# Designs tried in a protein design chat: miniprotein binders against UPF0696 protein C11orf68 (C11orf68). Part 16

Target 1, 235 residues: UPF0696 protein C11orf68 (C11orf68), of Homo sapiens (Human) (q9h3h3)
Amino acid sequence: EDGFTAEHLAAEAMAADMDPWLVFDARTTPATELDAWLAKYPPSQVTRYGDPGSPNSEPVGWIAVYGQGYSPNSGDVQGLQAAWEALQTSGRPITPGTLRQLAITHHVLSGKWLMHLAPGFKLDHAWAGIARAVVEGQLQVAKVSPRAKEGGRQVICVYTDDFTDRLGVLEADSAIRAAGIKCLLTYKPDVYTYLGIYRANRWHLCPTLYESRFQLGGSARGSRVLDRANNVELT
Short names: E, the ipSAE of ESMFold2; O, the ipSAE of OpenDDE; V2, 0.75 times the mean of E and O plus 0.25 times the DockQ between their complexes.

## First folded at step 12 (miniprotein)

Design h4 (from k1 with S23D K26R; at its last look DockQ between E and O 0.82; V2 from the best seeds 0.75)
Fold by ESMFold2, look of step 12:
Structure h4 (fold): chain B 235 residues (1-235), chain A 92 residues (1-92)
Amino acid sequence: as target 1 above (235 residues)
Amino acid sequence: SVTIRVEIRKGDRTYYFYWVVEDPERLRRFIELILEWLRYLGVDEVTIEIKADSPEEAREFAEILRELFKELGFKDVTIRVEGDKVEVTGTL
């Protein structure tokens, strides 16, 4: 939109990553405490900067739930970035295939299903369902943005550990749908984020790898999943 | 386009960020926004490395970074320019 919108969003995303997070960690917290935690911190009411009357009095960058089996590993991000810079001077074509190979070589394999919802009951209900799926072991880790001062849509991110493992990505889609989520989901490998490759980039790369639509009569709880790179339905 | 690497020390933690700015004319404002946020967050030390499209562009960015670090109150500012890269370090 205006000339500084992307730059403002990038700087704000940096700040959110560095601010405190509200975390329910199933590795150290009994699952029976989850419902009380969800009631205390609904994402439509948790404010980014700790407004008066909010459940949080201090800034919150993200609200997150870690599953019992969550073991974070972002891979060799610095090596990935160095190899990416070398690739750009090599004369080799830059394609989705070359990005996939870089991600594999440097073990930067994580990715996430994304959904965008307006503040309110639908967002809070969707988050609660996702958080329960994480604590029950159907998903590994998820986060949701807090309410920003300007309002607008918030994002739920549901992570998977290997975007090249299509069955694992589809299983996460199924777990999300089993939690009652019917909105559009898009899947983005983290490699694009670590390389600063967003929509409208000069290489014409599409950071959205998969798209999931809820549809009656589809497979696995009604999902229709499209591989955006190959224009192939996976379900 | 311009590649930006930022290394931030806050307490015993170190953070790394990587960005690509497609339009170099927007670089000054982007770095200003980053530094304003880092000042708000109360970081100890920041290093910004920029890879420009040419050595001439890198030298221009060096002067911009020097000005921004000074204007935003960073101390112990050091600048290194090598070829198409510029690196600036400052403390708060």
Scores: ipSAE 0.714, ipTM 0.908, lowest interface PAE 0.9, mean pLDDT 88
Fold by OpenDDE base, look of step 12:
Structure h4 (fold): chain B 235 residues (1-235), chain A 92 residues (1-92)
Amino acid sequence: as target 1 above (235 residues)
Amino acid sequence: SVTIRVEIRKGDRTYYFYWVVEDPERLRRFIELILEWLRYLGVDEVTIEIKADSPEEAREFAEILRELFKELGFKDVTIRVEGDKVEVTGTL
């Protein structure tokens, strides 16, 4: 590994965001059409570049489902970035608390639960469960990456409006678990993405705030959620 | 560390990308990678703003950006250097 993996992943993510998306929008499409849409576009079969024999002929960056209450709002990302540059120039200490305050000030509060799954039935089944939960209003919005040529793991992202609302973050975890997902989940605020803060950054900032592990016979939530910043269990 | 802001116009949409790199060689390689993806995407216009650590470094980055934009077939390439900042714009 030439140590350039973070840059490759960032550029690939940028390109995926700019390529066409396959979207089921519950605001404009009847919920009764969801099963047919899921059958037409199983994420394990949808290819990133529209390979012959795939459900898509054109490139697909993401497959997404929008709930009835979904409203796209990213906040003041430009102001956030300017404030971040000013902070770096100031020589002031940079902490997770500093980033939280920047995010609040600029209303850049979105975050996501992430799960990584191998292509196949388990991925498609997990996605179908999440998509239903979004259409039913238990979740607001979710997306899944299409199948890559290299056959790597696909990612499902389930968004929440406010990473600072611990209860909302935990409710989304509960909804994901209720949809039948048992894999490891990690929660990442979007502010870290907008500021180019990745793993092993010079500020030693961890972009993953929470980790959820499935637990049999545990709490009513069926998961154990760890606050990684404080190393405290929340459930 | 050097900050990179990329403004991308594709049709009626504008996209923003932001990154931080620690060294000039890594920066060059990253900009090249970004511009290759933008060519693949068939974007109309790209603006790259770099904030350097010095005016001298900003001039070095201006030349790197000039070369990369030309090599990758961008048209109407404009470059502005203001203190420690570089802005490059080009079209496809």
Scores: ipSAE 0.741, ipTM 0.919, lowest interface PAE 0.6, mean pLDDT 90
ESMFold2 (binder alone), look of step 12: mean pLDDT 83; pTM 0.825

Design h5 (from k1 with Y40R; at its last look DockQ between E and O 0.66; V2 from the best seeds 0.00; counts 0 for: pae O 1.54 > 1.5)
Fold by OpenDDE base, look of step 12:
Order: sequence, then structure tokens, then C-alpha cells
Structure h5 (fold): chain B 235 residues (1-235), chain A 92 residues (1-92)
Amino acid sequence: as target 1 above (235 residues)
Amino acid sequence: SVTIRVEIRKGDRTYYFYWVVESPEKLRRFIELILEWLRRLGVDEVTIEIKADSPEEAREFAEILRELFKELGFKDVTIRVEGDKVEVTGTL
């Protein structure tokens, strides 16, 4: 990957986080309004910059659904970044364990299951299933990227509060599978994003902790979850 | 490799971003892209901290940042160079 592509994607992600979001908040909006909201803002039609004929006239960074139990907490991101700079300066070995400990120390524990889907009916259907699971309390929070001008795949992110809670991570996978999602899922802690640790970084850190593959007729979970760091199946 | 920390204030919200950039040329283009988007977003204040490989490189980045902030219409631009670190703050 051209290094310039990684920086460009990082800048686009930053811009998306800062642009207006289309949010369905189950804490303030009746669940009965979800279907009308999904019909109004299908993610395959919502455009990143509010293109003519899109459901949105203004830029949209993300489409999101907040569950009843959702509480936004990012932890001490500033302290995390300062500790990361100090660690780099120290010349100490940097490992996945080091990053885990930094995340714990600064309470930057959020992580997400990611799925990438082409724009269209399959994406909108997947999003509707996830949004329902969030509103029903099976998931806490999810977001989906709007349609990019260049097209390409859209991403659905399903969050968990603690990437170190293996059971919570696995429960979210199960809820995603129960919502009818059959594609590949990857789990990434947000700490890697906050520290600018992307794929093919100089420390050889893999920002993907888990991979979930759908399995027909398999375990009650309907998926196989691989721990990428240890190369061990967890299911 | 150069490290970039960006702090952005928009209304009552503050956002923190961190990147590692491999080359000065990529850094310039990356910062230009960030600042252009921040201008479009109508943020109140931006702080960029760069950790360079040398004090000389830090001074070069300080001048690049000064030019970019000015060209993009940022106000109240302040630049601080301390050793291998550069901090630039500006408002919109």
C-alpha cells in the first residue's frame, strides 16, 4: 500500500468523525420509529458530501445507532498518546502486550467488529439487522460509513466497551451473526487508531486482534473466531 | 519517521489524532489535506505537534506549517519550536 494512501485514509477517517452524524438514539427515540429512519437513510444512498438526489443535503461522516445502554467514554486519549511517545523515546520493545497495558492504564478500551460490504441491498439489509440488534439491546452502538464519491466498500462498525473482555467481544460476534450477517468480521481495538498504528506499521503490530468467519451447521454461535495474535480458535 | 499529534476544538468538543509519517514530503501533503478539511469543517482551533528527527528538521517543519496555516486562512497562528518538537496553533 502506498504510504500516501494510509495517510489519506487516516485524514478521511478524521474528517468523517468530525462531520455531522445521522444518529438514531434509542435512549430518546421510540423503537417504533427505527424502520422509518432506516427507510429514510439507507446507507447505500446516504452520500459522504450530500450529493444531489441523496437523502442528505449536507456532509455526513457516519450513520449511527445508539442503544439504551450506550455511554460514550473514550478514556484518557491524551495520556495514552503521551505515554506512547515516551515509550518510543525509551527504546523499549513495543509489543501487543505493551499496547494492551497502555490501553488499560489510560482506560482506552473500546474496540469494534468491522465488516466491509459493497453498496446496495446487502449493505442496507445488514445495517438494518445491526440497527435492530442495537435498539433491542443485543449490541450497544454501531455505525456505518456513507457512500463515498468514488464508490467502493462501506464499513459497518459494531462497538464493544472493552477489547480485553474476550467474552464481551464474542457475545457481540454472536449478536452480529444472529442479525443474519455472514461476511468476514475483523475486530480492532480503538487504541491502535488513537496511536496511528495502521496495517504494515514499523513495529509489526497487527491492529486486528480477532477474525470471525461464518460457519454453516457449526457451533451454536454460527462462527469461528480466531485470535490473530496467538493463532488460536476461541470458539 | 515523524510523529504528528493533532488537537482540534469544535464547539464544546475536542478531538485528538495521532499519526506517524515516513517522509517530509508526505508530511507536507498530509498536513495540507488535514488543514483543508478542518477549514471546510469550520473548527474553532487546531493544534499540530510534530516530533522531528532533528532540531533542523523541526525548523523546516515549522516553516512549512507557518506557510500552510497562513495560506489556508488560519488566524492567531502561533509557532513554537523546542528542540526536535514543533507546535503550531491556529484559529478559524
Scores: ipSAE 0.374, ipTM 0.752, lowest interface PAE 1.5, mean pLDDT 87
Fold by ESMFold2, look of step 12:
Structure h5 (fold): chain B 235 residues (1-235), chain A 92 residues (1-92)
Amino acid sequence: as target 1 above (235 residues)
Amino acid sequence: SVTIRVEIRKGDRTYYFYWVVESPEKLRRFIELILEWLRRLGVDEVTIEIKADSPEEAREFAEILRELFKELGFKDVTIRVEGDKVEVTGTL
């Protein structure tokens, strides 16, 4: 059932956040070291728990690349959560606009493009392209999940600093496509993550704000981006 | 619905998590999953705060949390119930 699945996924996400991360930090590490790091830690071979044949001997929660301009700022998350609780008891309807306003008020504005890929060469190649885009400054920060014991799809998250800045979100989509990524992308504002709002929630909120599909028209290369909340093509 | 706040101390770091569980019957399994992971992670201290729908429900959750902390090997368990809120702290 979806309810049991959601709770299981939330607990596993907590554990991944708390386990060690493998990080290439362009703020402190020269760009010339990136290719060696990528070769040492391909996401299809880095295991969640440090299997004997893995490049890692310890558990790894995430593999991440921080760009030179990365400046972490989660905003007023505790104030956001308190306001959310007050709204839930107020009797006022909860809508996507409610979440947007809470995020703006509390400066919890980051979000992420997500892609899901099976383990293997395509995943490793996609991650390498994203990681290079981050180090080169076209993207700010990205992370990819390690390989789980039973396999299944892995996720690459590419962060943006303000989901209300539509042009900035679309620029990040373009940078992802320029790195050669052709799979489906979905965009989720971090406000949903900080409030623990996942799919199949009781408010019927959709955490996916945008959907991006690769397409090529004429001599151009680009994306078809759908605003899921308003059912409007943006490109 | 039930809101859950968790504060976790591990070494020099403190972690904060917040969840909303849609129904009370899912709460026991969710907390069990959380505590199982926290045991594996080797955390020092866990505080769980639950906001129930009523004081009676809060008292029911208090007993569930007491049993789960004991079952999963937590020590120095303290429980505080005030109105519709339950707070349980335990160490490993």
Scores: ipSAE 0.702, ipTM 0.911, lowest interface PAE 0.9, mean pLDDT 88
ESMFold2 (binder alone), look of step 12: mean pLDDT 83; pTM 0.821

Design h6 (from k1 with F17Y; at its last look DockQ between E and O 0.78; V2 from the best seeds 0.72)
Fold by OpenDDE base, look of step 12:
Formats: sequence, C-alpha cells, structure tokens
Structure h6 (fold): chain B 235 residues (1-235), chain A 92 residues (1-92)
Amino acid sequence: as target 1 above (235 residues)
Amino acid sequence: SVTIRVEIRKGDRTYYYYWVVESPEKLRRFIELILEWLRYLGVDEVTIEIKADSPEEAREFAEILRELFKELGFKDVTIRVEGDKVEVTGTL
C-alpha cells in the first residue's frame, strides 16, 4: 500500500468537489425530465475529465440530484475546525462522543450512506433508482462519482441532514432499499471528512457509524443496520 | 503529526479543508499535490495554515511552502510565521 494513498484520495476528493457538477435540480426542473437526464448522463459513461466520446466534454467532479426539500447547509465548519485544534492541544481524550458534541455545537450534522459499485449497468440502475427517490421526495440529495480513467469503483452518496437522528438515518436506508439497492451500505458523518479523520487515524476513531446489509425475507426494511460504535443491530 | 488548514477561493465560492499528516515528508508531498490540483482547477486564492510541533519546524515549513508556491506559479505570495504556526497565501 502506497503510504500516501489517503492523501491522494483526499486531494482527489477536494478536486472533485471544486470541478463542475452535472446536477438535476428538482426545485427548478420538472420531474418528467429526469428519465431523459439519466439517459443523457449515465454515471458509468460520464468521465471525470471529459474524455472524447463521453457524454461530457468538460471535467465533472460529481453527478448530483437535488430534491424539492434540499437546502445546502454545512454549518460552522470553520468554528468546528478551530474547536478541533483546541481539543487536540488540550490533551483531553478524543472519542466518538467528543466529535458528536463538536458536530452538534457547530451544526455540522450532515452525513451520507455510501455504496461502491463497479462501472456498468448495475451502477446506472442503482443511480436511476436513487435519483427517482430523491425527485419523489423520499431522499433529499444524492451524488455519484463519475468514471475514473483507471476504471475503479464509483461511489453513490445519499445524504441525510442529521447523523445524530437515528430515525432519519434508518429512513434513508429504507428508501435506498426500496429503490432496489442490495449492496453493502456504510454511513459516514461529514464532520469526519471536514476534520480530516480517515481510516486508521491516530485517535482510533471509526468514521463509519452504521453498516447496512441487505436481507431477503427479513425485517420490513429489507436490511440489517449495525451500529458500529456499539456493535448493536438497530433493526 | 502536522495539521493543515486550507482555504480556497474560486469565483464566489470559498472552500475549507482540514487534514492531519503524519510526517514532514508526507506534508511536503501532500501540499505539492494540493497546489497542483488547485492550479488545475484555476482557483483565485489559496491560504494554507500549518500548525507545527515547534517554531523551528514552522520556519522549515514556511520555506517549503514558499518554494512550492513559487515553483507552481502562484503570485502575491505572503508568508507569516507566528510561533508554531505558518500561514501562506497566494493567488493564481
């Protein structure tokens, strides 16, 4: 493992956030246009840098869909970062509870369900299901990464407004499952991203709060959701 | 471990990023990678704040940042060292 992989992924994520996005905004665009937009910009064919023959001629950082109730609010990210630096300097123990409290204090509460899929029909079908669920108001906002040059897995991110609202997190899982998605899902608060807290960090913080596994014939939700911090099933 | 705060202005948008880097060698390489991406993106202004473990290390990082900003074609480069903190600002 290149000992610099985390930093490369962080820089790539920064660049993707700052590059142009292909957006379907249900607040301004009729829902009847969604199918044509999905057909024009299938995420397995949209390329990160706008390669010849791709649906996009220009670089695309993300493909996104915004629901009718979507309101972008990141909270006080600067205050969060300052408080995080002060906490590190204090020598106080850093726990998942500490980060939760920082997130609440600074209103940095967004989080996302993540799924990783290989480019192709399964990805495009999953994305179409999520996009419909967003436009229909079952989900607020989602994005999918474009196809990389190396042909690696693409990620779909489905956001929730509050990672501390367990019910809202579970409702989003249910909506994702209702859209026909059967892969593994992991839930990550954005506060961990804003603070540069990745896997294998020095504080032993797990940035994944929940894991959802699809279950045939199980609960009404069609999934089992595990609280990773407490190792408890929530469903 | 070194903490990096990056503030980026691109048009009417400001972006804030924060990272923790385990070693000075990784820090240099990471800053280089960030600045290369920012040049690619055509950002207007970049501010990098580093918190070092000592004032001596802060001065070393200030020199590294000055070199990297210059090499990558940033303009109006300003550097401030205050104790264990370094702030570098530049434009494209």
Scores: ipSAE 0.689, ipTM 0.901, lowest interface PAE 0.7, mean pLDDT 89
Fold by ESMFold2, look of step 12:
Structure h6 (fold): chain B 235 residues (1-235), chain A 92 residues (1-92)
Amino acid sequence: as target 1 above (235 residues)
Amino acid sequence: SVTIRVEIRKGDRTYYYYWVVESPEKLRRFIELILEWLRYLGVDEVTIEIKADSPEEAREFAEILRELFKELGFKDVTIRVEGDKVEVTGTL
């Protein structure tokens, strides 16, 4: 580490967005082909840069599954960023409520459930379950990072279209749990990503809106969901 | 702190990034990392806009960006400085 860890991670994330993606698109590909595709491209074996012996010979930025109803809408990101800059110069306090209102005003409403897993069977099994849930219509869109050169932890992202729709976000959590996922999940609205607001920020904003923990006896799906903004359990 | 907006054109797609750098002394290295990746990726056009803490700092960043774009082989480099904002555009 050279003291620029956050900077390196940000630049690498940008590069991953722009490298080729491996995509299973249910809108154009029969669902019967999913199992073969999952077996060919397990995320623990797909390499970021196409190493010898891996399933991919070229760089891969992300592995993704698009559901039948996938229809992306990022909203007015440019207007959001301009309003954010104006807010910062206004001298008014910046709060979670302020961010929520900016996101609503500019229709930047998407968000994602995140899970982090080491390469191996557990990661590949979790991804396969999520991918099947997307193709079956219980989830809309998901992606997973490929294996990096050092073989560190990988991330699965499961998107929802409106973070202000609490019921919809909780339904996505339930669908993830129904696919057999037991690890910790965290939910981050995309507005934080588009504004470059991370955990260590000067406004003490928490980019993680919800945490979901698997817990027997907590609910029908075994989830205990904590609202980080209000410190209340939602299950 | 310093805000950085990057607009990237590659083929028919345009990509937008927005960052807040809490440590402005890290700015040169961060932009260098970004431009190194964009050169590797073979993008068509890059616009970087930086909002500095002062007009003097913006002028300093303009010189740094000019040097970095040149060193990394970007062509048709244009630089605009307006108050505390600097915008640099280059092509590959």
Scores: ipSAE 0.703, ipTM 0.907, lowest interface PAE 0.8, mean pLDDT 88
ESMFold2 (binder alone), look of step 12: mean pLDDT 83; pTM 0.824

## First folded at step 13 (miniprotein)

Design i1 (from h4 with V20I; at its last look DockQ between E and O 0.65; V2 from the best seeds 0.71)
Fold by ESMFold2, look of step 13:
Structure i1 (fold): chain B 235 residues (1-235), chain A 92 residues (1-92)
Amino acid sequence: as target 1 above (235 residues)
Amino acid sequence: SVTIRVEIRKGDRTYYFYWIVEDPERLRRFIELILEWLRYLGVDEVTIEIKADSPEEAREFAEILRELFKELGFKDVTIRVEGDKVEVTGTL
């Protein structure tokens, strides 16, 4: 099977998480060094496996920027997973509400805005803007995938610490837009990732909680944000 | 469906992965791919826990995991089957 089966994709995602990451950590690195780092490692040129001519000689799984205030806390992931398994055998209905309560109970509250861009200047420019927003404190942590051999689309993930805090999620959207990003953004709480719940799941859960679309003449932020679960526009 | 937990030790780091496999017929291939990657990555220790649908199925998975760990060169392989769960640990 052609390496695009779910099994191959899952195993490759594991490998990317475990390969070395290129990290600019504002907690230990002066902000004045950011521009040189960005110039050295543009995501359109950093290759997944260290191809000849790349700035990286070894494999890179992710390129990441950690903000000064970044304090990772994934929560009680093991307890979350155990409770999820118990719920599945209980006969109780599995709904977005029960999933939200599981996440709250086990303090697995982080989530991420996602954007997908083709390799090239637009990707590198978008990443640079996001990275600066992280170092300046408007965002806390972001990562971008390296360039794959086929040159398919790459992903930027911008994390927030609490998907139930709508104001915080909307503030992150606003910071992304202030960096000049006009593409579609989708927001996925990490609870779905930790439970292995993806778009085509047997419970018909929607892992995309919010969508953000850039609109000229719209809200003061310049975006229109839709709550996918309730079909309600947010400001 | 079956639940797979993997704990991996590599140097000073420990990694945790969690998957649900809806089709148990795909389990062998999936574990094989995981172990091939982990061998390439040069990990120190791997523990795989599988929750099956029955104790009988857990024993079947235990033999699959034993075979795969051995074929892919893992050493010090230990296996524990308890009810519908199987846990296999191996080192490189």
Scores: ipSAE 0.732, ipTM 0.916, lowest interface PAE 0.8, mean pLDDT 88
Fold by OpenDDE base, look of step 13:
Structure i1 (fold): chain B 235 residues (1-235), chain A 92 residues (1-92)
Amino acid sequence: as target 1 above (235 residues)
Amino acid sequence: SVTIRVEIRKGDRTYYFYWIVEDPERLRRFIELILEWLRYLGVDEVTIEIKADSPEEAREFAEILRELFKELGFKDVTIRVEGDKVEVTGTL
């Protein structure tokens, strides 16, 4: 692995956020059009740069679905970053609790369940299930990365409004599982992204707060959700 | 460690990117990569703020940023150094 892979992925993610998005907005588009939109823009076929023969001719950063209750609010990201810089300068201990408090103070509370899937039917089926759950109001907003040239795994992000609301995070996991998704899920608050806190950071902060594993056997069909910070099972 | 804050204006939208580089040698390559992406995206204005470990390092980064912005065809390049912080702004 090139020691510069983290920087490449960060810059690519920045560019993807700034490129055009393919959006189904349930606030303005009838739910009856969702199936046609999903058929037109299957994530496994939508290409990052609009390759010949893809459903898109232009670059696509993300494919997204907005639910009826979706309200874009990123909070005070500038104030958050300034406070984070001041905190680093102060020499005060930096903990997950510190980041939680910064996030609360600056109203940067969004977080997401993440799943990584190979391009193909399983990805498109998972995305269709998530998109339906968003349009039906079980989830607020989701996005999926387009197909990369390298043929790597695509990511589906399912957002929650408040990563500090444990119940809301668990409800979103339940909705994802109800949509038929059985893969590993990880939950990451957006505050970690906005502060450039990734895996193997100098503060040893884990940006993944929760991990959800689907159990196929035993007395309880469902997710086993692990709180990674406390190493405690929540379900 | 060096903190990089990037403010990006594209039309009516402002984007913020934040990164931490532990190795200063990686900083130049990372800024170059960011600026290449921003050129690809056709952004209007870029501001990069770097918080260095010293005022001397901030001045070194100021020169690196000046070179990179110029080489990558940014216009109206302004550079400010204030203590351990450097701010560079340019337009495409």
Scores: ipSAE 0.722, ipTM 0.911, lowest interface PAE 0.6, mean pLDDT 90
ESMFold2 (binder alone), look of step 13: mean pLDDT 84; pTM 0.829

Design i2 (from h4 with T3V V20I; at its last look DockQ between E and O 0.67; V2 from the best seeds 0.69)
Fold by ESMFold2, look of step 13:
Structure i2 (fold): chain B 235 residues (1-235), chain A 92 residues (1-92)
Amino acid sequence: as target 1 above (235 residues)
Amino acid sequence: SVVIRVEIRKGDRTYYFYWIVEDPERLRRFIELILEWLRYLGVDEVTIEIKADSPEEAREFAEILRELFKELGFKDVTIRVEGDKVEVTGTL
């Protein structure tokens, strides 16, 4: 939550984006090659900087799988940023509703479910399940961070194309759970990333829109999804 | 807060980043972190544009950026200050 910590993490994220990625692209690679690729590059063993004994000899910023239907479009990010700057010089309040409208107006609608897992079998198994769901068309695109030298937690990002499409976001949550993933998931619209808005921001905005918890109680099993913006249970 | 735009050329690719630094006193350290990473990554050219709250603040940032680019070994450093904006370009 420290402002200095946020800047440090932003610089590291820049470096990861600019380093090479290991990509399985279903748009150009046969699905039958996926299992071999997953076995060669488990995220618990792929290292950020190419440590001795790693499958990768060079730095890797991200490991990613692109689905057959993946069609990247960030929207009007430049217009979004200009409008954001204009809002800050106006007298108008800055609220989650304001950001939602800005995102809609400029078509910056993508977002992602996030999960954090320690290196090991659980992470590799979760990633393999997500990657298969992407190649099979239940999800569009996902990425996972490589192992840090210190062995800290890694992140899997599962993207959706429209955070305002609640049904689509919940369908992605369901596909993640179908892959056997039971940990906490959090959902962050990309608009917050493009505007440089992180947890400890001056507007007290919460970049996490949804939280998904595997439902442990009652007769039904599934996700329990909380809408953080409205403090309302969705499931 | 301070708006920072960075354009980076590495080979035939160009990268664009946009950040907001909430506390202007953190600006120097943040830019230092960015430039250190860009040197590690082996980029060809970096342009940093900062929008300040005043022309006086922009001139202050220009001096900070000039010092950082020089200290971190960037060459062909050019600085433009236009009103409340400063733009610095350097090469490796």
Scores: ipSAE 0.677, ipTM 0.903, lowest interface PAE 1.0, mean pLDDT 88
Fold by OpenDDE base, look of step 13:
Structure i2 (fold): chain B 235 residues (1-235), chain A 92 residues (1-92)
Amino acid sequence: as target 1 above (235 residues)
Amino acid sequence: SVVIRVEIRKGDRTYYFYWIVEDPERLRRFIELILEWLRYLGVDEVTIEIKADSPEEAREFAEILRELFKELGFKDVTIRVEGDKVEVTGTL
């Protein structure tokens, strides 16, 4: 792995956020149009740069679905970053609790369940299930990455409004599982993204707060959700 | 470690990017990569703030930023160095 891979992925993610999005907004579009929209823009066929023969001719950063209750609020990201810089300068210990408190103080509380799937039917089916759950009000907002040229895994992000609300995070996991998704899920607060805190950071902070594994067998069908910070099972 | 804050204006939208580079040698390559993406995206204005470990390092980064902004065709390039911080602004 080129030691510069993290920077490449970060810059690519920045660019994807700034490129045009394909959006289904349930606040303005009838739910009855969702199936036609999903058929028009299957994530496995939508290409990042609008390749010939793709459903999109122009670059697409993300494909997204907004639910009826979706309200875009990123909080005070600038204030968060300034406070984070001040904290680094102070020499005070930096812990997951410190980041949680910064997030609360600056109202940067959004987080997301992440799933990585190979391009194809399983991805498109998973996305359709998530999109339906968003339109039906079981989830607030979700997005999926378009197909890359390299044929790598695509990511579905399912957002929650508050990563500090453990119940809300677990409810979103339940809704994702109810949509038929059985893969590994990881939950990451957006505050870690806004502060450039990725895997293998100097503070040894894990940006993944929760991990959800679906159990196919045994007495309990459902998600097993692990709190990664405390190494405790929540379900 | 060097903290990079990027403020990007594209039309009526402002985007913020934040990164931490542990190795200064990687900083130049990373800034170059960011600026190449920003050129691809057709942004209107970019501000890069770097917090260095020293005022001397901040001045070194100021020169790197000046070169990169110029090489990549940014206009109206302004550079400010304040202690251990450098701010560079440019337009496309």
Scores: ipSAE 0.712, ipTM 0.914, lowest interface PAE 0.7, mean pLDDT 90
ESMFold2 (binder alone), look of step 13: mean pLDDT 83; pTM 0.822

